# VHH binders against Putative polysaccharide deacetylase (cda1), part 8

Target 1, 320 residues: Putative polysaccharide deacetylase (cda1), of Schizosaccharomyces pombe (o13842)
Amino acid sequence: MYETRDLTGNAGKPVDTNPWPNNSKIAVSFVVNYEEGGERSLLYEDEGFETFLTEAGLMPFPNRPVRERSIESCFEYGSRCGFWRILNLFKKHKVPFTCWAIGQAVEKNPVVVGAMEEAGCEVGSHSHRWINYEGVPPETEYEHIKKSVQAIQKASPSNSAPRSWYTGRASLNTRKLVCQVYKDLGLPQPFDSDEYNDDYPYWVADPLASKPGAEDDKGLLIVPYTLEVNDMKYAVAPGFCNSDDFYTYARDAFDVLYEEGLEGAPKMMTIGLHCRLTGRPGRFRGLQKLMEHITSKEGVWVATREQIAQAWSAKHPYKA

## First folded at step 14 (VHH; from m6 with L101F)

Design r2
Fold by ESMFold2 at other seeds, last read:
Structure r2 (fold): chain B 320 residues (1-320), chain A 127 residues (1-127)
Amino acid sequence: as target 1 above (320 residues)
Amino acid sequence: QVQLVESGGGMVQPGGSLRLSCAASGFTFSDYAMSWVRRAPGKGPEWVSYISSGGGWTRYADSVKGRFTISRDNAKNTLYLQMNSLKPEDTALYYCARSDFTKYRGTSSFSYHFDYWGQGTQVTVSS
């Protein structure tokens, strides 16, 4: 499936002048990453400790057989405090988010799934561990994908399996493996967010089809994600120095896409958040400002990724 | 009390077919990847085929590709190996083996590894 690259997309042309409900000029997907308890630790028989996406920065030699409690403590802030602070803001504004939930993190703190469902949020899967899957054997990755789906479904009061998928640090096998696991479990194909390359959903061939365009090709809907309108930039350089940097960047991205929508090219936008990053009070102010800005505008649809996927596919069904 | 019981072995002519079965009990069969492993006389164990816990992801040793098909029926707790176009080199004791591939060990190389084995069933291909 990655034998070629699609560098063209729609060649700058608008895809649809009215793709969203109620003539909305932009669809906004807030994403909350719930990763706490899925990261590398000797406690989980990993070979070393986690070094990514905390204010502690990259520590050298992470494959030593030691635990780094300071980094683990930073993650714990996300599950203990940051998640709830963010959730309460979304409840206050009566808009939903989609969660990328790590299966192991859910197993270790399952109450977050029910809390998100009660608030009207979507719980998608972030696979089972918070690791780089590029070097993980497909045999192991298959079982991680399956285990994450089962963990989220088990924690769900409605017994709902995740409909949206994002691995992040994915392997070349990830997309096909995800589709295969969902088929094996008798679940509908998920909406795949392991792309960063467009401002609207788009179809690719079903990785499980005999060949692209065949009668068995049911398509796979891509709902792109973002690494740039993302609070991870608090922890990677060059990034955000303070909450106004995050707010200003995200606001400007929103305003550009919103203005394009007013001019006849409505699109979608994603805003990526991490419980342990934006959940810190000093950073949280930026999210508060952004929420007030976005919710003050007419013609804005704040929706889950499942809702965006369903609205798009209803107007743009796959044509094999 | 994990039990794996193979059956379906026997003698066949070169070019013939056999279907091996493995009855599993004492664990949740659908939670585990499964493999067939064979041991020819005077040789060490050789991994033959693997199937994921859900049944949809499979692998084969080069020596059997295109001739053998692994499958499973999770409702019946049974693993299968359909063996076609058998060769004298396929003569071996065939084992059903269970794996837990959910562990990730960072930089360690992957290998097919097994925590439980059956008793084996003999396949003999002779003219």
Scores: ipSAE 0.715, ipTM 0.896, lowest interface PAE 1.4, mean pLDDT 93
Fold by ESMFold2, last read:
Structure r2 (fold): chain B 320 residues (1-320), chain A 127 residues (1-127)
Amino acid sequence: as target 1 above (320 residues)
Amino acid sequence: QVQLVESGGGMVQPGGSLRLSCAASGFTFSDYAMSWVRRAPGKGPEWVSYISSGGGWTRYADSVKGRFTISRDNAKNTLYLQMNSLKPEDTALYYCARSDFTKYRGTSSFSYHFDYWGQGTQVTVSS
């Protein structure tokens, strides 16, 4: 897998059947990343402290084999405050999100899973640790994937396993390993979001099949994610300085896709959020403005990734 | 508390087959990756095969690929090694070994490592 690249996709042609309910002109997936407690720390026997997507991102803060409590404290804001602030906004507007939940973070604060389920949100898996899985041995990554599924399922009041998957900093083995773990656990194959390359879901060959197009190829649905309509840009360069930067960019992306939907090409859009970033009050105002903008328009379907995957698959089934 | 008991060894002619079993107790078997390791006379331990905790991810030493099949039955807490096309070079004491591969420490080196071993079962391949 990944021996070739698909640079063509649909070659600019819209899909021929709108799968979104009520003839919606856009499907919107809000994603909340719940990572707090899964990040690198000497407390977890890692080599150093977390340096990615932190408040110190533009500051020289070289990784060292020590704990940096200020960084850990900023992550703790996400789990203690930011998560709840964001959840309450979605409850107020009566629309769901999908969570990418880190298994270890769930183990350390399991109440968040029940809170999300009670609010009608989907809890997907973000693997077990919040680390770069490139270079992690497949033997270890397998066990992390499995442990994350089990941690989320255990914390779930409905005993639900995650149906949506995103690793982020994935290895070349990740996609196949995820499918293998789900098969081994007797669970339905998950929807894979470890792609950033389209405004539509799309099918690829089942990584567990003997070969693409074989009789055992049941397909794998890709539901693309985003690193650009994403509040991680508060913590990287080029990035957002204030909440209006985030709001304006996300609004403009929404407006472009919404207008394309009005013209006959209804697509999907993802908005990525992190509890510790947008959960800060100054940044949160941008999310509030975006939510008001999106919910003020007709023909907008705000849905979980599982809902988007199911609607897509019903109208665009895989043909091996 | 952790107990691993191998069985199924014996004498067999070259080209023959054996199936090894390992009965596990004292821990949640389905939470752990398992391996077979062998020790030939006068040699140190040699890793033979690995299977993930869920059973679906496997690896084999080059010397046994295509001839040996590792499997597990998590409902019966049992690990298996089906050995076909046996060669005199396969003569060894075969151990069932448990691993915890969930640790990540950011190091660049990976090796198969084991926290518990069984007593072993002897496999002898001779004409």
Scores: ipSAE 0.722, ipTM 0.897, lowest interface PAE 1.4, mean pLDDT 93
Fold by ESMFold2, look of step 24:
Structure r2 (fold): chain B 320 residues (1-320), chain A 127 residues (1-127)
Amino acid sequence: as target 1 above (320 residues)
Amino acid sequence: QVQLVESGGGMVQPGGSLRLSCAASGFTFSDYAMSWVRRAPGKGPEWVSYISSGGGWTRYADSVKGRFTISRDNAKNTLYLQMNSLKPEDTALYYCARSDFTKYRGTSSFSYHFDYWGQGTQVTVSS
């Protein structure tokens, strides 16, 4: 797998059949990353502390095997305050999101899974730790994948296993390992979001098949994610300075895709959020504005990634 | 207490087969990766094979690839090693060993580490 790159996709052709319900002109996936408690820390026997996607992430830090309590408290804001502020906004607008939940973060604060489930949101998996899995041995990554599924399922009042998957900082083994773990647990294959390369879901060959196109190739559905319509840009350079930067960029991305849908090419859009970033009041205003813009328009389907995957699969099944 | 009890060893001719078993108790077997390790006369321990906690991810030492098959039955708390096409070089005391691979500290060197072992079962391949 990954021996070649698919630089072609659909070659600019719109799909034949609108997969979105009610002839919707765009499918919108809001994603909330729940990572707080999964980051590197000496408390978890890691080599150091984590600054990525915090107020300290743009500052030079020496490699030090210490705890930085101020930065830890930045993560804690996400789990203590930001998560709930964001969840309440989605409840008020009566639209769902998909959560990428880190297994260890769920173990340390399991109440968030029930809260999201009760609100009609999807809880997907973000693997077990919030670390870079490139260079992690496949033996360890297997056990992390399995542990994250178990942690989320255990915290779920309905005993639901995650149906959507995103590692983010993945290894070349990640996709196959995820599929293998789900098979070993007797669970249906998840929808994979570890790609950033299209405005449509698309099928790839089943990583567990004997070879691509073989009789045992049941396919794997990719539901692409985004690193650019994403509040991580508050914490990278060059990025968003204020909430209007986030709002106007996301609005413009939405308007372009919506216009393409009106012209006969209805697509999907993802908006990535982090509890400790957009959950801050000054940044949160940008999300409020975006939510008002999106939910006031006709022909917009705000859906979970599982719903998007199901709608796509029904209209565009895999053909090995 | 963690207990690992191997069985199924014996004496066989070259080219023969044996199936080793390891009965596990005192811990949640399905939470742990397992390995077979062997010690030939006058030598230190040699890792033979690995299986993930769910059973679907395996690895083998080059010396046994294609001849040995590791498996597990998590409902019976049992680890297995099917040994085919046995050679005199396979003569050794075979141990069942447990690993916890969920603890990763970002080291660049990876090696199999085992926190519990059985007493072993003897395999002797001679004409």
Scores: ipSAE 0.684, ipTM 0.882, lowest interface PAE 1.7, mean pLDDT 93
Fold by ESMFold2 at other seeds, look of step 15:
Structure r2 (fold): chain B 320 residues (1-320), chain A 127 residues (1-127)
Amino acid sequence: as target 1 above (320 residues)
Amino acid sequence: QVQLVESGGGMVQPGGSLRLSCAASGFTFSDYAMSWVRRAPGKGPEWVSYISSGGGWTRYADSVKGRFTISRDNAKNTLYLQMNSLKPEDTALYYCARSDFTKYRGTSSFSYHFDYWGQGTQVTVSS
């Protein structure tokens, strides 16, 4: 895996069959990252503190053996306030999101899983910790993947294991490890979002097959994610200065893809959110504006990633 | 109380096979990765093989690849080592060892750490 790159995709050709229900012109996936309690801290036996994606900005020397309570407090706003503010907006508009849930964050606040399920949202996995897995040994990453699935399933009132997967800061082993863990647990293969490279889901070879195209190659469905239509840009460069920046960028991305759908090329779009970022009142206004814009349009399907994966698979099954 | 009990050792001729077992008790076996470690007479411990807590991720020392197969049955709390094409240099006391790989300490170097070992089972390969 990753020995070659697919720089071609569909070569600009639209997919032949619209997989979206009701002849929808666009499928929209809102994603809410639930990370609070999974970040680096001496409290969790990490060697330092978290420095990523808060108002505090990047700090030097994050491996100092201290607690940085101001940063921890910023994360706590996400779990205490931001998550609920965002969830209530989606309930008001009667549309779902998919959550990337960190397993340890779920263990420390399991009530969020039931709240999301009650609202019709999908709870996917963001692995067990909110750390960079690139340097994590495969032995440890395997156990983290497994622990996150079990934590989410345990917190789930319906005893549901996550069907959608996103690590983010992944290793070269992550995709194969995720598939192996799901197989070992007797679960259906997950839908993988650790790509940023298309406006359609697409199939790759099953990482567990003996070789690509073999009889045992069941395929793996990729449902691409985004780092650009993403509120992380409030905290990183090139960034959003205010909620209007987020709104106008996301609106314009939506309008372009919607117009392409009207012209015969219906695609998907993802919008990435973080509880501690967009959950702040000043930033939240941008999400409110975006929701009003999107829900005012005809032919728009706001769906979970599982729903998008299932609709795609039904019309475009894997051919080994 | 964590307990690991190895069995299945014995004397065998070169080219022969043995199947080692390790019965685990006193903990939730399916939560832990497991390893086989061996110690030849007068030598220090040598890691032989590793298996993840779910059973699907394995690793082998170069000296045993293709000849040994690690497996586990989580319903029976048992770890196995199938040893084929045995050689005189495989003669050793074989231990079942437990690890917890769920802890990650940042930039520290990874290494196999074993928190519990059994008493071992002797494997002797001689003509």
Scores: ipSAE 0.619, ipTM 0.860, lowest interface PAE 1.9, mean pLDDT 92

Design r2
Fold by ESMFold2, look of step 17:
Structure r2 (fold): chain B 320 residues (1-320), chain A 127 residues (1-127)
Amino acid sequence: as target 1 above (320 residues)
Amino acid sequence: QVQLVESGGGMVQPGGSLRLSCAASGFTFSDYAMSWVRRAPGKGPEWVSYISSGGGWTRYADSVKGRFTISRDNAKNTLYLQMNSLKPEDTALYYCARSDFTKYRGTSSFSYHFDYWGQGTQVTVSS
């Protein structure tokens, strides 16, 4: 796997069949990352404290054997306040999001799964811990993937296993391991979002097939994610200074893709959110403005990643 | 109380086959990765094979790859090792061993580690 790169994609050609319902000109996937309780801490026997996507900015000398309680407190804001503020906005506008849920974070606050399901949102998996999986042995990563699926399913009132997958800081083994875990559990293959390289879903060969194109090649649907239209830019450089920066960038990205859809090339867009970042009141105003902009326009389909995957697959089935 | 009980050992001629079993009790078998480890006469323990908790991810020592197949039946709480094309060098006491790989501590070094072992079953390959 990854022995070659696909630098071509569809070579700029629009898809010839609009897969979106009601002839929508754009499919919009809001994503809420629920990570609070999965981050690095000595409390969890990690070797250091969390330094990524925090209010504390860039920190030198990670892996010191201390707890950084102020960082932990900022994560707690996400689970205590930010998650609920964001969820309530989506309920108000009657549109769903997909959650990337960290399994350990779910174990420590399972009520969020039921709240999201009740609101019509999809709960996908973000693996078990919020760590960099590059360098984690495949033996351990397998068990983390499995544990995250089980944690989310256990917390689910409907006993639903996640259908959408995103690791983020993935290993070269992640995609195959995820497919293997789902097969071992007797679950349908998940939709894979560990790509950032297109504005619509696309098929790759099933990593578990004997070879690409073989009879046992069921395909794997890629539903790309984003690091660009993402509130992580409040916490990384060069980034957003205020909520208007987030709003105007996300609005402009939406408007470009929407206009392309009006011209015959309907695509998808993803907007990434973090409970502890956009959940802060000052930043939240940017999301409010964006939501008003998007939901007031005709021909916009705000959907979960599972819904997008299913709609796209129905019009563009895998050809082994 | 965790118990791992191996069986299926015996004497075979070179080129023969044996199937080892390991009955597990006292824990949720499907939550744990499992391994086979062997001790040949006059030698220390040698890791032979690994299988993930769900059964679909496996690894083998070079000395047995292509000849041995690890498997598990989580409904029966049983681990298996199918040993084909046996050689005199495979003569050893074979142990069933349990691992918990869900713990992550941030180190880059990896080695198989085991928190519980069985008593072993003897495999002897001789003419």
Scores: ipSAE 0.721, ipTM 0.895, lowest interface PAE 1.5, mean pLDDT 93
Fold by ESMFold2, look of step 15:
Structure r2 (fold): chain B 320 residues (1-320), chain A 127 residues (1-127)
Amino acid sequence: as target 1 above (320 residues)
Amino acid sequence: QVQLVESGGGMVQPGGSLRLSCAASGFTFSDYAMSWVRRAPGKGPEWVSYISSGGGWTRYADSVKGRFTISRDNAKNTLYLQMNSLKPEDTALYYCARSDFTKYRGTSSFSYHFDYWGQGTQVTVSS
């Protein structure tokens, strides 16, 4: 896999058939990353503390083999406060999000799965640990993928396995391993979000098929994610200095795509959130403003990634 | 209380086939990756094959690739090794071995590690 790149996509052509319900002009996917308890720590026998997407930014000694309680404490804010603040906002506006849930984080605080289900949100998987999987052996990554699915399903009051998948810092094996685990568990193939390259869902060949286009090629639906309409920009450079920066950027991205939808090319948009980042009160104001903007518009469908995947595939089935 | 019991060994002619079984008990079999390891006379252990906990991801040593097939039946708590086109060099005591690959430290080189072994079953390939 990945021997070639698809630099063409739709070559700028809009799709012919609007897949979104009620003739909506845009499908909006809010994503809440639930990572707290899955990050690197000596407590979990990792070789150091977490340094990615933290309040500390770049640190002069990032590979020290110690516990960094300040960083751990900031993650704890996400699970103790930020998650709930964000969930309550979505309940107030009666719109759902999709969660990327880390399996180990769910094991350590399973109540969040039931809370999200009760609110009508989708709980997808973010693999088992919040680490860089690029160098993780396929044997280990397989077991992490499986463990995350089982952890989420076990915590689920409806016994639901995740239908949507995102690893983030993925390996070249990740896509095939995810599909293999789901097949081995007898679960429907998940929707894959480990791409950042389009404003539409799109099909790729089934990684488990004997070859692309063969009779056993049932396809794999990609539902792209985002690293730029994403509150991670509070924690990386160049990034957002304040909640106005986040709000303005996300608003402008929404307005551009919404206007394209009004002109006959209705697309999807993803907004990425992290409990420990946007859950802070000063940053949370930006999300509040964005929510008011989006919900004030006609023809906007705020949906889970599963809902977007289902609506898209119904109108644009896979052709092997 | 973890128990791994191999069976199905015996004597066969070169070019023949055998199917090894390993009955597992005392743990949730479907949670663990499994391997076959063999020890030839006067030699140390040689890893033969691996299968993921769900059964769909496998690996083989170069010496057996294309001739041996590892499989598992998680409903019956049983691991299998189908050995075809057997050679005299395949003569060994074959062990069923369990691994927990869920731990990864991020910087260590990966290697197969086994926390429990069976007693082994003898495979002898000669005329």
Scores: ipSAE 0.695, ipTM 0.886, lowest interface PAE 1.6, mean pLDDT 93
Fold by ESMFold2, look of step 14:
Parts: C-alpha cells; sequence; structure tokens
Structure r2 (fold): chain B 320 residues (1-320), chain A 127 residues (1-127)
C-alpha cells in the first residue's frame, strides 16, 4: 500500500460531474476535534505530560515523568467551555460539523455525543487515545480502534457507530486495521480522512482485498483533511498570531475554491478546529467572522463528512 | 470467575489434522484477544498463535505458519485451533490464554502477556 506514492491524482483536471447538491459551488466541512481526556498524562499511566498543540507552542515544558496541571487545565477548558461555545455557534447558524472524537475522551464525558447528535452533527472517531500511533503494536492499535467505536456508540442516544475516521498520527498499519475492525463488527467501511493531499474525495483500493483490482476489491473512499486551514496553527510555527490571521487565511482559502467552483470546478474544503484552541474567546472571534462570511454566500453546501462522502459516491462510484 | 477449558487433543499420525477448542466463561469473551500457547516435553512455554478480540487480526509463530489456523466464534464464546500437516515436534500440552492489549505504556517492550490460562489439552503426534 505505501510502497509507491500517487503524485498524479487528477493531473489538474476538474471532475466532469458536480456531485454537490443544488449545483453547489463548494462543499464545506467544518471539523471539531474533541480530544480532551485522551491526551498524555501520568494520571493515565503514560510516561509523561502532553506537549503537542498546547498553549506552550514550540517551547514545551521539559518532558519529565510528572503531571503538568497547567497543561491539563488548558485541555479541560476545551471540554468545559470551548466545546460548548463552538457547538452553540453552529446551532445558531443551523449548520453541522463533523467531530473527531477520541474514545477515552468520550468515556470520560459522554454527554458531548448526545449534544452533537441533537444539533445534527456527525460524530466520527479519532481512535481511542490522543497519542502517536506510529510505534504502537498492531495488536494494541486494533483494540484501541474497536474500543473507540464502542465508546462512541455506547454514548450515542441513537446507538450510532461512527461512519467517518481520522487517526492523525497514524501508523503504516492504521488504514488496514480500521477496515478490519469495522468488518469484524459488521459495520460498513468508514470514510477515511487520514490524507491531506486533494480538494476532492477519491477512491483507493480496499486494504482488505486479496490484491488491488481483484474481484474482492470494493474500494475505500478517502475524504481528505487539512493541517493548514486548521486552528492547530495557533500552536505551531509558522502559525497564526491572532484571530484575524486564522480568519483571513481561511476566508482566502474559501474564496479561491469558491471562485473555482463558479468557473466550473466545484471542490470541497475542510476547516479544522480544536475545542481548547478556537474555543478561547479571543480566537473564537475568528471563527465567528468566518461563519458569517461562509453562510452569507449563495451556492455553499456546509455538510458533514458522511454527507460529502455519500454525495460523491453517488456520482463517482468505485470501479475495480 | 474467569474459566478457560481446552478440548480436542489426542493422538494423531504425522501429516494428520486435529482441531482444538477452548470454551470461555466468566467474562465478555468478545472483549479480549486470545492466544494458543504450547509446552513441549522438557521445554518452556512457546507462543503459537494470536487472534484479535474481533477475530480479524491474527499472528502465527514461524514454526506453524501455513499449517495452523486460529479462529473464534464470539457468539459461542469459543476459540479454535485447526492444526494440519502435524509433525512430531508439534507434540505438546496446548493452552488457551487470554490477553488485554488495550494497555499501552509507551516505553515498555511489547510482548504477549496472558492474564488467564486454561489447564491445557494434550496433542501427541507419533508414528
Amino acid sequence: as target 1 above (320 residues)
Amino acid sequence: QVQLVESGGGMVQPGGSLRLSCAASGFTFSDYAMSWVRRAPGKGPEWVSYISSGGGWTRYADSVKGRFTISRDNAKNTLYLQMNSLKPEDTALYYCARSDFTKYRGTSSFSYHFDYWGQGTQVTVSS
């Protein structure tokens, strides 16, 4: 699967058939990462405290085997305040988001799943812990994937399993393990967002097939994500200094893709958010401005990743 | 009370086949990864095979690859080992063993650890 790279994609050609409903010029996916309670902590028997995407930026505290309550407190703001502030904004504008929910975070605060479902949002899975899975044994990663699906389903008032998947800091085994867990649970394959490389969804070979192109190859739909139109840039360099930096960058990305859609090449866009980052009032102003900009435009489809995947698949089915 | 009961052992000639079963009770079987471990005469325990809690991810020791197949039926709380092309060196007491792999420590070397074992079933391969 990763022995070669696909550097070609569509080779710059727009797709022939607009898959978006009402001939929309752009499909917009807002994503809210719910990670609080899944991050590294000695409380969870990890080897140290969390140092990634914290308020400390690129100058983290020493990685010693201690609890760093200041960092834990900043994450708690995300679950206690930031999540609700963001959810209320989406309810006010009557548009949905997709959540990447960490299984352990859901176990420790399950009410967020019902709140998102009642608001019409999609709850996808972000695996069980918020850690780097690169060195995690496949045996452990399998059980984490399964545990995250079960945690989200258990917390769901509709008993819904997640249909969309994003690990982020994944291993080379992750994609196949995710598909295998879903098969073992009798669930349809999820839509995979562990790619950052296109403005369209696209098909790859089914990782569970005997070989690519075989009769048993049913395909896997990739719905790309983003690390650049993403509020993580408040916490990494070169990044956003203030909410106007985030707003201006995201607005400009939206306007470029919207203009391409007006000229016959309608695409998708993702905007990545974190409860503890954009949920802070000073940063939140940038999201408010962006929401006003996007929702004031004609021909914009703000949708969940499941909705985008379904619309794409209906017009562009997999052909093995 | 966790209980694992192996069965299906016996005598078989070289090249023959045998199917082991392990009945599980006292816990939610589908939540746990399972393994087969064997102990040959005069030897310590040797890990044979592993299966994930959902059944779809498996591993085999090099000595048994292509000859043994691990499977499970979560509705019947039963683990299986299909052993084909048996050799005299497969002669051993075979144990059913349970693992919880959800615990990741970051700095610990990964190894197959088992929190519960059965009493074993004897497999003897002789001419």
Scores: ipSAE 0.697, ipTM 0.887, lowest interface PAE 1.6, mean pLDDT 93
Fold by ESMFold2, fold request of step 18:
Structure r2 (fold): chain B 320 residues (1-320), chain A 127 residues (1-127)
Amino acid sequence: as target 1 above (320 residues)
Amino acid sequence: QVQLVESGGGMVQPGGSLRLSCAASGFTFSDYAMSWVRRAPGKGPEWVSYISSGGGWTRYADSVKGRFTISRDNAKNTLYLQMNSLKPEDTALYYCARSDFTKYRGTSSFSYHFDYWGQGTQVTVSS
């Protein structure tokens, strides 16, 4: 796969059939990344401490082969406080999110899975460690994928395996490895979110098929994610200075897509969140404003990625 | 407590086939990647094939590609090697070996390492 690029998509044409329930004008996926305990640390036999998407990521902070407790402490805020603050907001507004849960983070704090399920949220997988999988041997990545599925399922009161998948810093092998692991475990193929390239879900050929279009090609549904309507921009450049920056950008993205839906092209939107980032009170105000804006509008469907995938598939099934 | 017991070896003519088995006990078989390793007389170990813990990801040494097939049955805790089109140079003691690949060790340092081996089963290919 990836030998060619699909630069065309729908060529700007709206889909013919609105897949969203109640003739909704937009489907909104809030995503909460739960990464705390999966990040790099000498405690986990890594070569140094975590430097990606941290409070220190916007200030020079030399990486050394030591533990940096200040960074570890900032992650701990996400699991101890930020996760719960965010979860409570979604419970208050009675809308769900999808979680990208790191398997090791779940092993170290399994209570979060049950809390999310009880609130009606989807727990998807973010693989086992929060690391860059480019350059990780396929043999290791396979075992990480499998271990993450098992960790989440074990922590799940309903014994549910994750249906949605996002690696993020993926390898060129990731998509095929994920599908292979799910097949080996006897699970239905997950919905893949390791793309950022559309405002609609779309089908690709099953990576495990003998060839595209063959009788054994059952397809793989892509449910795109985002790196721009994403609170990671508090920790990278160009980025958000304060919660108003996040709110304004996300609101404007929502308004554009909502208006397109009113004009006959209903689409989906993703909003990416991290427990340790937006969970901070000063940043949290931006999420509160955004939630108020989105939930006050008519014709908005706030849904899990599994729900979006199912609604899409029902109206736009795969054609092998 | 960890035990790997190979069987199915024997004598076979060139061009023939043989199926090796490895019975695993004392650990959760489905949690571990497995390999076959062989040792010809007077030579050191040669990695032959690998299979992921779930069974769906495999690799083969160039010398056996297209002739050997590794598989596993996790319900029976058994690893297999189907050997077809056997050649005299395939004559060796064949070992079942276990690996834990869940630790990342960097791309430049990756190799097929094994924490437990069986006693081996002899395969002899001769006219």
Scores: ipSAE 0.696, ipTM 0.887, lowest interface PAE 1.6, mean pLDDT 93

